# Ledger of designs, part 128: miniprotein binders against a7ua95r516to809

Target 1, 294 residues: a7ua95r516to809
Amino acid sequence: ASLSLLSISDLVPDLQFIFFWMSNAIEILYFIQQKSPAYMQTIELMDDKAGSKESLLSATISANEEAMTILEEVIMYTFQQCVYYITKTLYVVLPGLLDCNPFGTEPSSEQCRRAAGVCVCAVCVMPEAVRRVVSVFQTTSDLLQQYQVHSEIQSQMFAYLFFFTNVSLFNQLIDKGPARGWFQRSRVLQIQASVKILLDWAKGAGHNHLAQKFFAKFCSTVTILASPPQQLSQMSWKALCAEHPSLKPVQLHRILTQYQLMAELGPLPIWQPSSEDEAYIYRTVDLLESFENH

## First folded at step 10 (miniprotein)

Design bx24
Fold by ESMFold2-Fast, scan of step 10:
Structure bx24 (fold): chain B 294 residues (1-294), chain A 101 residues (1-101)
Amino acid sequence: as target 1 above (294 residues)
Amino acid sequence: SKVRIEIEVEGPPEVAEILAQVIRWLAEEAGAEEVEVRVEDGRVKIEITGLSKRMAAYLLLIIIYLAAKYGVKVRYEIEEVPDLSPEEIARLYEEALRRAK
């Protein structure tokens, strides 16, 4: 099945043209916004009848407003196309992070031969599953820089990519985690280390604020699962809700239930939901996050 | 290789003309060698030359999206244009024949 995986490199020839047209539409929109007042001034200085000037001015304003709306549609369409193709690639590579062991795995003989020099592998070489995800983000950053896309639009794109990554990883962990053993402490620590590599990349790329904001739910989940039993047993339901406000009651309940099972904390529930939260714990609609939520 | 792209927009004149103007600006900003906009038989015709084949293909996708969004009909044709003029091709052919001899 992995033989059918799309790589970000396969998409670059197409993505570069979509980024190109997005950048061009942005530049034209900016030009019209900056030059519109000067053009209106020119019409006002025309040697013509007052009514004729007003008609021409009104028609020009209307045409410019419509043209700007069309350019905004072009920007939105090209932005959405870039996001669609990039997130489709991300969705395929992201589950690999949950099975990745970044601790003590030596590179293949091929990778060691390519390194050529004396290298402390595992610290010097990013795990392949993490590298595939980072490559998607890095290629996106490179294309945004190559086509000189405005910083606000760059921020919007990475906000969405981080949002998508968070939702994908969270949903995979919650839905598939029990069957795949991902809630076992050793696996959770591996997941935590892999996610740290992604967050470190985001920080280095200047997107630390966005990463902290949009990865909050998945990071809260991993933090709870990685907590020592002694630490978690000292915290009430209310205290856990306060520490992890990004998690919904049903999500927190599921995470804690899995933690109790994996940590073998016994048959009795340590954490008691509030009476108001009890009604929401069984709402399956709220368990998994939506990719369409904004 | 560079292409010639011909686009025909059919719809309300106020919408078709503004769409054609935006398409013209997009092509000019992209570095098209020539962009012509004409109104013929109640249709707006746009001829663009000098964009690469791939640039033109993605511009067409944008135009198709806009046409659907604004309720206008769009027809298009793409033609590949040789990088060399007919005179340059003739000169190269003659030179190749001389060298073969």
Scores: ipSAE 0.651, ipTM 0.784, lowest interface PAE 1.3, mean pLDDT 80
Fold by OpenDDE base, second read of step 10:
Structure bx24 (fold): chain B 294 residues (1-294), chain A 101 residues (1-101)
Amino acid sequence: as target 1 above (294 residues)
Amino acid sequence: SKVRIEIEVEGPPEVAEILAQVIRWLAEEAGAEEVEVRVEDGRVKIEITGLSKRMAAYLLLIIIYLAAKYGVKVRYEIEEVPDLSPEEIARLYEEALRRAK
């Protein structure tokens, strides 16, 4: 099947398997960590009938240490595999978020209509493009909970997924936005509304802090672009840098330059980069975010 | 549901005995109702009763790992197949080990 047709539902069987394994490995690791001291103590208290007590202790210690090491590797591997599959699905659905008009009367998904009336859940009332993105996160959350994955691993998973989402959306907006008209105020407002729905979902799911942290760059970009020209033209470069610290100078400069073009504003001296930032605004290598920085 | 597991360890007696002791302890700590260790025809047999399916799967995973590490052969029979078959567990474990290198 073409990657373009891959839905999160298609990956659920494979993900279930990986999540099961990951959860089991974590549980086994925890079991060994918690029980090994008691076991060692128990062996130490046993009568040395066969002179094998020391060998048994040594063998058990060695076995436990080795098992723990391997389990850690398994946990890491399975985590990476989960992320890999989930991010592939996100990669397919995320572009739709930028093109989404959340203010349009999109018909409710056919699936919710078939079962038992109009589902008024927060997901069912979402625009289709937003719902598809949220569905990936919700499915991930449901699987993590179903398999009782440790909370720290859940947090790390969502941190990475939000990071990936932010990088993907930011890079697409910066790179393709001008050509696709996403820098137009009306389109920006649509994007802002769509992202707000996603952030509201994240808040409801208990990931508000992570979402705020990892979406900061994309949100800052959208906020700037959504600002009225009259308001934004009164903000200095330094003020914008201070208000949007998640943006690198080169990124802010690009955003403002494209905004200026879109709004047909003449050169604005107030947006001139500081002498300190002037060298950095030409670092095009820093313009797009890297997926490797996490 | 409670699961019965029968494990047969083939290898050097010293290693098999140590492994049997470890397995017995793990099974007991995992909530096994009964653990029996026997030596028959130079093989160590371990019979475990009263484990949950989940704990049985975990125990099998550990056994497979230990067996591979110590270079002993382990055979097992389980009355109820856990959600992950031991074969799938073994396969995943081997794959994980291969990729972790």
Scores: ipSAE 0.094, ipTM 0.561, lowest interface PAE 3.2, mean pLDDT 84

Design bx3
Fold by ESMFold2-Fast, scan of step 10:
Structure bx3 (fold): chain B 294 residues (1-294), chain A 100 residues (1-100)
Amino acid sequence: as target 1 above (294 residues)
Amino acid sequence: SKVRIEIEVEGPPEVAEILAQVIRWLAEEAGAEEVEVRVEDGRVKIEITGLSKRMAKYLLQIIKYLAEKYGVKVRYEIEETDDPEKAYELAKRLLEEYLK
């Protein structure tokens, strides 16, 4: 077997050095930002030797500004390298969430009896597909903590990772969902439960606000697909748009059309857009999300 | 293993000197034993000793990125400074002294 999938654990040794250099550049930048005002005040207090002080002050300001800009470039470069390798790993493991059944991950009877005797229930065992995704996030968190990366940069990294995960899952569900059967209600409920495990992890890690913000599109999609037909048929297009502002009109229309087909509800459609609603739908041309901007 | 890195930066003096200063700060903060920056024949030369080979490799990757971004040319050489034979000879010498 020539074909192998690289796990996050295989990348940890390389990631450790990239995180090291990122942390190193951040510390140097912070030191310059903290010391620059004091140094400038020291120069201001020096006795002037016929204009040498003004020359030194001007040169120091210029040099410090350029050095800080170069350090910001180092931080951005190392940040992008970390994100690149982490998201490559995520992209490989994310489709597993859409095929995962978390309701079937309970242990066998003998394992349940052992767990009951030990006070901790084995029902806490995470599905393997979900565990692979959580492992990527947890490893990232561990590396950020190990190299003492400031919380603001940690938040930026998880903001991007959640953004990437949301876009990847949404695009796969919309593009491949019909062929894979992912729009069937039973499969949607499984997806919803798997995503809840990821969101619970994010909440436990202190990233609840970021998770709520960046998973909004995929969560709205799953919520609509999990809704009973009776509930959806009672809502107007305007009401659906208002409840799901993260979805573009064309995306919402695609989801509802696919839902209607999977529900197998005769010749009368659950969703019947008006000519005005159709015009509104066609105002948005792009169906799939871009990784270039959210 | 520990390495010695020699870097030469060619470009506008103002840019090359500030880049060399940032490289020096990065290496010093990383625990380099010695970092020397000098100007010879219109080129900025940087010598770094005491970084591990793996750390040095990533630092050079960063330097290459910065060189391309700021339009300067960079040349470098890496030499391993840890000698397993020298370490063995030191251990042997210490043992011989003890057995005296």
Scores: ipSAE 0.470, ipTM 0.758, lowest interface PAE 2.5, mean pLDDT 79
Fold by OpenDDE base, second read of step 10:
Structure bx3 (fold): chain B 294 residues (1-294), chain A 100 residues (1-100)
Amino acid sequence: as target 1 above (294 residues)
Amino acid sequence: SKVRIEIEVEGPPEVAEILAQVIRWLAEEAGAEEVEVRVEDGRVKIEITGLSKRMAKYLLQIIKYLAEKYGVKVRYEIEETDDPEKAYELAKRLLEEYLK
């Protein structure tokens, strides 16, 4: 019950501290890495009193290596904590993305805090449901920048968040889509438009490659479902597999089966799986994506 | 509000000393006013002053995680003070529940 009301803004105060510690640990780690050669050189320049130099050098190296190892653990821990809190927020807002109508004139309820008045920034003109999702990513980006987190860590953070988002949206669409009418063409087009807004944001934020990579399954699913029956019915199973390599055979089969039902199409021999894939289309365990495979 | 933190680390001296050094570095970077590391009775004691309560809480969570991972025992005491001069009067034992 309490999770449904959780916004990213509510978590920012706690996230700030986690990001702070993560950034500090990274900074210290790099400091040690950069200073280590200088310390070694300083020790090497000291007068060798009967083997004390080698022992001191060895001890210093060992201590630095151990300290760096501990710092890496701190970084990993804090990273995981950030991801944990951010993904909780995503979990709450992501279902709204599937239900929203981006073509509707929904009044932007939240004024951008940056402007005295109606902000016309790209985020403020977004549909509310899309804006909520983007807000999570933007807040994450802002925090990463605020604390000057290393670019590699930033990339890893977004990679995971996009992965999580894709898995969540894909699984929801596959599992609940038929029952909720998300496979209806009009609804699919709404979803497609919403996802496009999100992808455009990611592109603008410099994460285009990551977004394309990690949203591939969801995008493929939406693309298939958005295709006109006349066009899709002319595509063979093999052609669809080739065009949408991110989809497993079982996933593609499920999508096509549901599409047939929705479009009231009879059985299409052209969509029959190949003999090679026939064994795989019944692997229901592979139908939904796992959160653990990242 | 600022807090005074006393951390006691029990374990192999080599691990405890390195952990103490890392804690010191983290505390210093966090803007601690004073960080003191002492070795008493085979235990490493770390005293940190000048951190905010929230900052200290997360530091302690990190320390707890590290302690569990490295198999060392840690004890914490936290004193809440708005006045550095009164810091010595309000020693409260940080309960494990505070770290949850």
Scores: ipSAE 0.297, ipTM 0.660, lowest interface PAE 1.4, mean pLDDT 85

Design bx4
Fold by OpenDDE base, second read of step 10:
Structure bx4 (fold): chain B 294 residues (1-294), chain A 100 residues (1-100)
Amino acid sequence: as target 1 above (294 residues)
Amino acid sequence: SKVRIEIEVEGPPEVAEILAQVIRWLAEEAGAEEVEVRVEDGRVKIEITGLSKRMAKYLLQIIKYLAEKYGVKVRYEIKPGDEEAARRAVEYLLRIAEEQ
């Protein structure tokens, strides 16, 4: 099946089993951690029959440590598998977010599975491209809750998914944006509105802090590009660096250069990088974000 | 359909026994009907009954990953849990196909 046709719904049956094992492994690990002290105390209270107590205690400690290690590996493996499958679906749907016109009146064709009638839930009123992205996150959230996965693991999952989403959107915008017209103000405003819907969803889902943290770079880029020329042309390089600390100098320079070209602005001395940053603006290796820096 | 899984673990006894315990716990939590762990000829044998074929496959993927990481050799086989039930199901499907 071409990667282009892969939906999160198609992966749900497989993800369910992975989440099942992950949840069970976490539960067993927690059980061992909670019961080990009580078990050790019980052994300590047993009559010392000829040095067997220390041997039994040592063996029990060792066995528990090894079991916990194995369970941690199962948790890590299942976590990685979940991330792998979910990010594949994100990879397919994320480009649609950049091309989305959220101000369009086209009713979402997909009926909310939860409603027998016209659903007016926040997801159903979303533009189709935004809804597809949100659907991946919502499905992930629903599965995590269904299998009662520990809250810390849930947070780590969303942290990574938001990180991946930010990197993907940022890299696409920087690399392909000029050629696709995404740097045009009208298109930028559409992107900004679409991202706001996603961020509002994340806030409603209880992930506001994570979303704000991990989307900072993409949001900063969109904010700069959405700024009117009259406003942005009054901001110095230093002021822009201070306002958008998530952007590397090379990234900010690239954004401003492309903005200048798009807005047909002449050279702006006020956007000249500082002497300190001048060496860094040419580091093209740092222009795009890496997926490995998580 | 329920399957029967036979797992054979070769390696250091301590690691094999711990792995067997973890597998047993996971299988029991998964709703296995029966889990038997035996030590034969210095190998740990695990027999699991009552899991779905799909659940069994995922369990085996986890076991394979753990085996590779810890340097243990694992052999496994998935067998039909109830051969008679499977036969009846096939016979029923064949009958339906002949009546269409």
Scores: ipSAE 0.016, ipTM 0.368, lowest interface PAE 6.2, mean pLDDT 83
Fold by ESMFold2-Fast, scan of step 10:
Structure bx4 (fold): chain B 294 residues (1-294), chain A 100 residues (1-100)
Amino acid sequence: as target 1 above (294 residues)
Amino acid sequence: SKVRIEIEVEGPPEVAEILAQVIRWLAEEAGAEEVEVRVEDGRVKIEITGLSKRMAKYLLQIIKYLAEKYGVKVRYEIKPGDEEAARRAVEYLLRIAEEQ
C-alpha cells in the first residue's frame, strides 16, 4: 500500500540498484556467450586420449548451459522487479490521462513547443496527469541509459510498458467510459490529444515502432470515436474492420454502439457485422483485454 | 561504506557449485575487492569484500531468489568492512607517535 502512494521519483533510489544488478548479469551472460565458442574450439583442438575429449566437451557444455540459465534467471528476476514497481506506479497515474484537458488558453497553446513528446514553454505547462505518465517513461529511459542496459532489453522493457498502458487505457475507457462521459466527442478529442503527447514522447525516445505496435488498439478506438458522423456513417463494417485490425469484432461493435448513442444517430443499428463476426459477437461477452499474454 | 559478506550454500554439490560460481562472477563484475569460494564440511562458503551495503542488500535478495528457485539452503552474515582497517590505521599512528 505504501508503494502505491509513491511517485516514480521516490522509487529511483531502490530501482537504481535493481537496474545495476540486471545490467551486471546481462554483461556476464554476454561474456560467456561470446567466449564459449572460442573455448569449445580450444577443446576441439586438444588431443583425443581414449575418448576423454568427448567427456570434457560434454561437461563444459553442461556447465556453461547451467551457468547461463542461472544468469537468465537473475536477469528475469531483476527485470520483473523493475516492471512490477514501474507498472504499479503507472497504473495509479493512467486514469488521470482520460480526465485531463491538454488544450490550454489560445495564446498559451500557440507558444508551446514539444521536445520528445513533452510540452516545454514558459507560459504553457503540459497537464499534470500527462506529465506524471511521461515522467514514468522518462525515468525508466534514464535508468536504462545510466546503467547501459543492452538495447534489446530496453526494447523489451518499453514493449511491456506500452502493452500495459494500452491495455489499462482501453479497459478503463470500455468499462468506465459510459458512466464517466468519456465517449462524448469533446472528451474523446481531449483523450486523443493526450495520447498524441505520449506517442510523440515515444517517437522522440526512439521507440516509435513499439508505440505504433502496442498502442494500436487504444489508438484505433479513439480514432473511430473522434470521426465525424458524416464520415463514419459512410463506412461499411468491412471497411472499419480493415482499417482497425487490432480491434476484435466484439470490441468494434461496442465502440460503434457507443458512438451511435453519443452522436444521436437513432436507435437502429447502422453498422451491420458480417455473418461470421455477428455469430462471434453474440457468442462472446469478453470485451476487456488481458494483461497475461504480454 | 563497504561491507563484508559471508555466504554458506547447502544443497546438492552440482547445483551449489555452479550457483556459487555465478555469485562469484556477479560480485567480481560489480567491483568487489575480494571474492573467495571454498568447500568446507560439504558446504560451499563464499566471502565477498568491497561492496557497499546497498549493493550487498540487493545481491542477497537475488541470492535468496536463486536459493528458493534451485532448492538450496543459503545462510549469510553481513559484517562492516572498514572497522579493521580503521583500527589498524589508528594503531599505526599511535606507534609512529611513540617512535618519534
Scores: ipSAE 0.701, ipTM 0.815, lowest interface PAE 0.9, mean pLDDT 82

Design bx5
Fold by OpenDDE base, second read of step 10:
Structure bx5 (fold): chain B 294 residues (1-294), chain A 101 residues (1-101)
Amino acid sequence: as target 1 above (294 residues)
Amino acid sequence: SKVRIEIEVEGPPEVAEILAQVIRWLAEEAGAEEVEVRVEDGRVKIEITGLSKRMAKYLLQIIKYLAEKYGVKVRYEIEDSGLTPEQWAELFRKAYEEVTK
C-alpha cells in the first residue's frame, strides 16, 4: 500500500543528499589522481636530507592509495543507494506502462499546470503512464547533471536502470501477460507504441545505444507478439532465433506457444525447435530474467 | 536544524587517520561550521558541528558502510539521531528485496 504512493518527486530530497556525497567523493578521487603526480614530482625535486624524501614519498603514495580505495567504496555505496531508490520508483510505475492505452485521450486533470493552458512539451504530450516512467529517468538525468556527476557514472546508472526496466517489463509480460490479455494484438500494439515513446525519449536524451542494448529482450518479445499471424506463421524457428538473438530458446518457445494459443493457429511444424535447442526449451529456470545478472 | 556529531574511530592508525581526513573534507564541503580531528588514546575523534540533520544521517550511513568494509570500529553520537544507520540499512535491505521479488 505505501509503495504505491511513492513517487520519484517524494524521493528527490533524499536522492539529492546521496548524489551530493557521490559527486564529492568522485571530485576528491579525481583531485587525488590528478594532483598526486605533480605532488610526487615536487617531493622528488626537494633536497634529500637524511632519507626524509624517500620516506615522505612512500608515505604519500600509501596515503593516496588508501584514500582512493576509501573514496571508491563511497562512490560504489552511494551509487547503489541511488539505484535502489530509483528502481523502487520504477517498480511502482512500470506496470502502468503495460496497461497504458497511448491512443486514448488523456484526462484534463493530468495536464501540466506549468503554463496557462495545456503544456505541449515532449513530456507533457506523453500518455500519463509513459510520462510517469519517463519522469523517473528525466529526474535521474537532471540530478546527475545538477551535481555534475562524471559521464561514465551517468552511463553506468542508465545502463542499470534500463536493464532493470527491461527485466521487470519482460518478466511481467511473460508471467502475467496471458492472464491479463497483454498478448492480445490490440494490447500488444498499445504496449509497442508506449515502449516506442520511451525509446524515443532515450534517444533524445543521448542514451540510444544503451536503450537499444538493454531493452532488446523486451522489444523482441513485443515485436514477435505484434507481428501479424500471416507473417509470423511463415517464419521458422531458426529464422526467429536469428532475428531475435536476445531471446533464449525457452523464452522464444514460450512466446510462440502463447501466441499460438491466443491466435488459435494450432500446432505449427515450422516453429518446432531444432534438435539442438530442444533440450533448452524445457529449462524453465531460464524463462524469466534475473536482476542479479548485470 | 543543525546538529553536532562526534565520531570515534578505532582501528589501525593509518586507516583511521585517512578515514578521518575524508570525513573532514566531506563535512566541510557539506557546509559544516567546524570540523575538529583529534587523536586521543590511540583513537581518532572527529567532532562536526553545523551540519543539517539529514546530511549528518547520510554521513553516518557512509561511515558505517566504510567501517564494515575496512574492519574498523566506529562509534558516534548525534543530537536527535532519529533512525539509526542500522535501521536505515535494514529499511534499505527490505525495500530492495521487495523490489527484486
Scores: ipSAE 0.019, ipTM 0.439, lowest interface PAE 4.6, mean pLDDT 82
Fold by ESMFold2-Fast, scan of step 10:
Formats: structure tokens, sequence, C-alpha cells
Structure bx5 (fold): chain B 294 residues (1-294), chain A 101 residues (1-101)
């Protein structure tokens, strides 16, 4: 129970030092990389053709290559430690996003200031549950900026955090959704609005392309579930597969089944699986996403 | 709050020497005041001064990870007037467990 009470702010002092050492290792690696590839290529080509003083040059190349590998291990270790603690915090706060009602909140300048620290506009108010999730991403962004972590590593970190969030939300919705009532239309529309706030944050933070890529499965799921019955009933199974390529046949079948249960009048013939997909619609091992597939 | 760290790396000389060089680069880039690397009786010894306690703590966790990854044995001592070497070792063990949980 003590871990579920930890906020991202409680982890910042320790994360600061891990981010520092990661940034330090990245800078050293890039310094070596800037000087090494052209030399390795040139020396290797000249030694192969000239048959000259290879042993000392080869030893120097090997030592630099091994040092770069060790620095990559430092970067991976510190990266994984940051990601581990950040995702552990995310896992605790993400279910709140699925239970959140964002439509009941009236915006105020005081709420904006409290949420943002430095408020840039009075309309940036978000529900507490969404704010907790956004705070994790914002704190991560702030630490990456503070320690001037290279943009490539920043992109990799947010790619993984968005991947983790997508998998966590998708799995919770599919696994727990029926028991929690999350597939009820009113709840789906609340989830859609909450997710939109999260995606709008990602866009504002310069991560729109990563968010579009890594949230595709959960966004497809919510889009289908939020579709009006008239619109969804006009789409064939093949059309839905084409529109939502991130969804596996078993996942799409489960989503449409839940939609049909909530809509009461869902015609089964319209959503009949193709002959190619029929064998895969009951593959329960493929229903939930793995955190290990990326 | 600056500390002095002594690290001994024992293992295949080629691996131990490259690991020590990377540790030296990491400490120097972090703003260590002095970093000395020497080889004694088949062991590589690294002496680092000028890092803060918390910087040193996380550097040692990284070194421990690298030691396990590359199959070398690492021993370390920290000169800080507040704690014994045994107390420091226990704190670093607990910190490593906390981060890897």
Amino acid sequence: as target 1 above (294 residues)
Amino acid sequence: SKVRIEIEVEGPPEVAEILAQVIRWLAEEAGAEEVEVRVEDGRVKIEITGLSKRMAKYLLQIIKYLAEKYGVKVRYEIEDSGLTPEQWAELFRKAYEEVTK
C-alpha cells in the first residue's frame, strides 16, 4: 500500500542523479562516436589493401569499440532504471484515467495554476486523474530538458512510456472493462475525452508523431466503441480491419462483441469475420498485449 | 559533502582496464577533482575525489551493474566522515534493490 501512495515528485531527487549519469554517458559516447566511425572505416580499408601496421591500429579500434559498448550499457542501465520507476508510477495512476469524468469540471485560473505551476492559459484545466498521468510525463520531460539529454534518447523514452501507457490502458479496458462498466457508452465517451486531454498534452510537448504511433491500438479501440450505432453498422468487418490495422482479429472481435452488448441492436452479419480471420477470432493468447513485444 | 572513492577491479586485464577507463571518463566528465587509475598485482585501482555523496552513490551502482555484466569483481571504499565502509556497502546494496524493484 505504501508504494501506491508514492507520487512522481517523491522520486525526482533520485531520478535527477540517474538522469545525470545517463546524460554524462551519452555525451562521452557521442564524443567518441564523432571521431571513431570514419577512422574505423578508413583504417580497415587501408589495412586490407596495404598490409601495413595493423596490430596497433586494430587494438586501438577494438579498445574504443569495447569502451563504446560499455558506455551503451551504462546508458541502457540508467535508461531502464528511469523507465522502471516512471512506468511503476504510471501503472498506479492509469486506472484512474479510465474511471475519470472530465465533463463535470469547471475551469478556473487557480486550478490552471495549481495543475501547471506556471499557467500559460486559463483553459488548460484537467481532471485530477488526468493531471496525475500528465504530471508523470511532464516531470520526465522536465528532467530530460534539465540534463540536456539528446533528442534521440528523449524520443526513445517517450516512445516507451507511450507504448507502456497504450498497453496498460488497452489491457485494463479489455480485461476489466466488462466488470467495471467501462464499455457503457457514457463511460466510453468519458474515456475518449480523458485520452484526448493526454494526447493534446503530448502534441503540445512536441511528441505528436510518437503519440500517434504508440497509442494507435487504444485509440482505435476507443474510436470504435465511441462510434454512433448508425455509423458503425454501415462498416463491414473488412472495412474495420482496414481502418484499424493495429487491432488483431481476436481484439477487434472482442471490441465489437462488447459494443453489441451495450448497443442492444448490433447486427452480427455486418461484423462477420473474413474467412482468413475466422480462425484467429478466438485466439485468447493474442487478446491482451505484451509489454515485451517492443 | 564531497567524498573520496577507492575502487578495485579484479578480472581479465583487458576487460578490467577498459572498464576502469570508462569509469575514469564518467567521473571526469561529472566534474571529479582528481581521478587516478593504476594497476597493482593484477588489480586495477581507481581513486576518485570531488564528487558529492549522491553522485558517488549512483556511480557505484552503475559500476556494480557493469561488474556483474562483464564478470569482474569490484571492491570499493568511500572516505566520508559520517559512515564506516560496512555501513556504506549496506546503503548501496539497499539503493540498488530499490532502483531495480
Scores: ipSAE 0.609, ipTM 0.772, lowest interface PAE 1.5, mean pLDDT 80

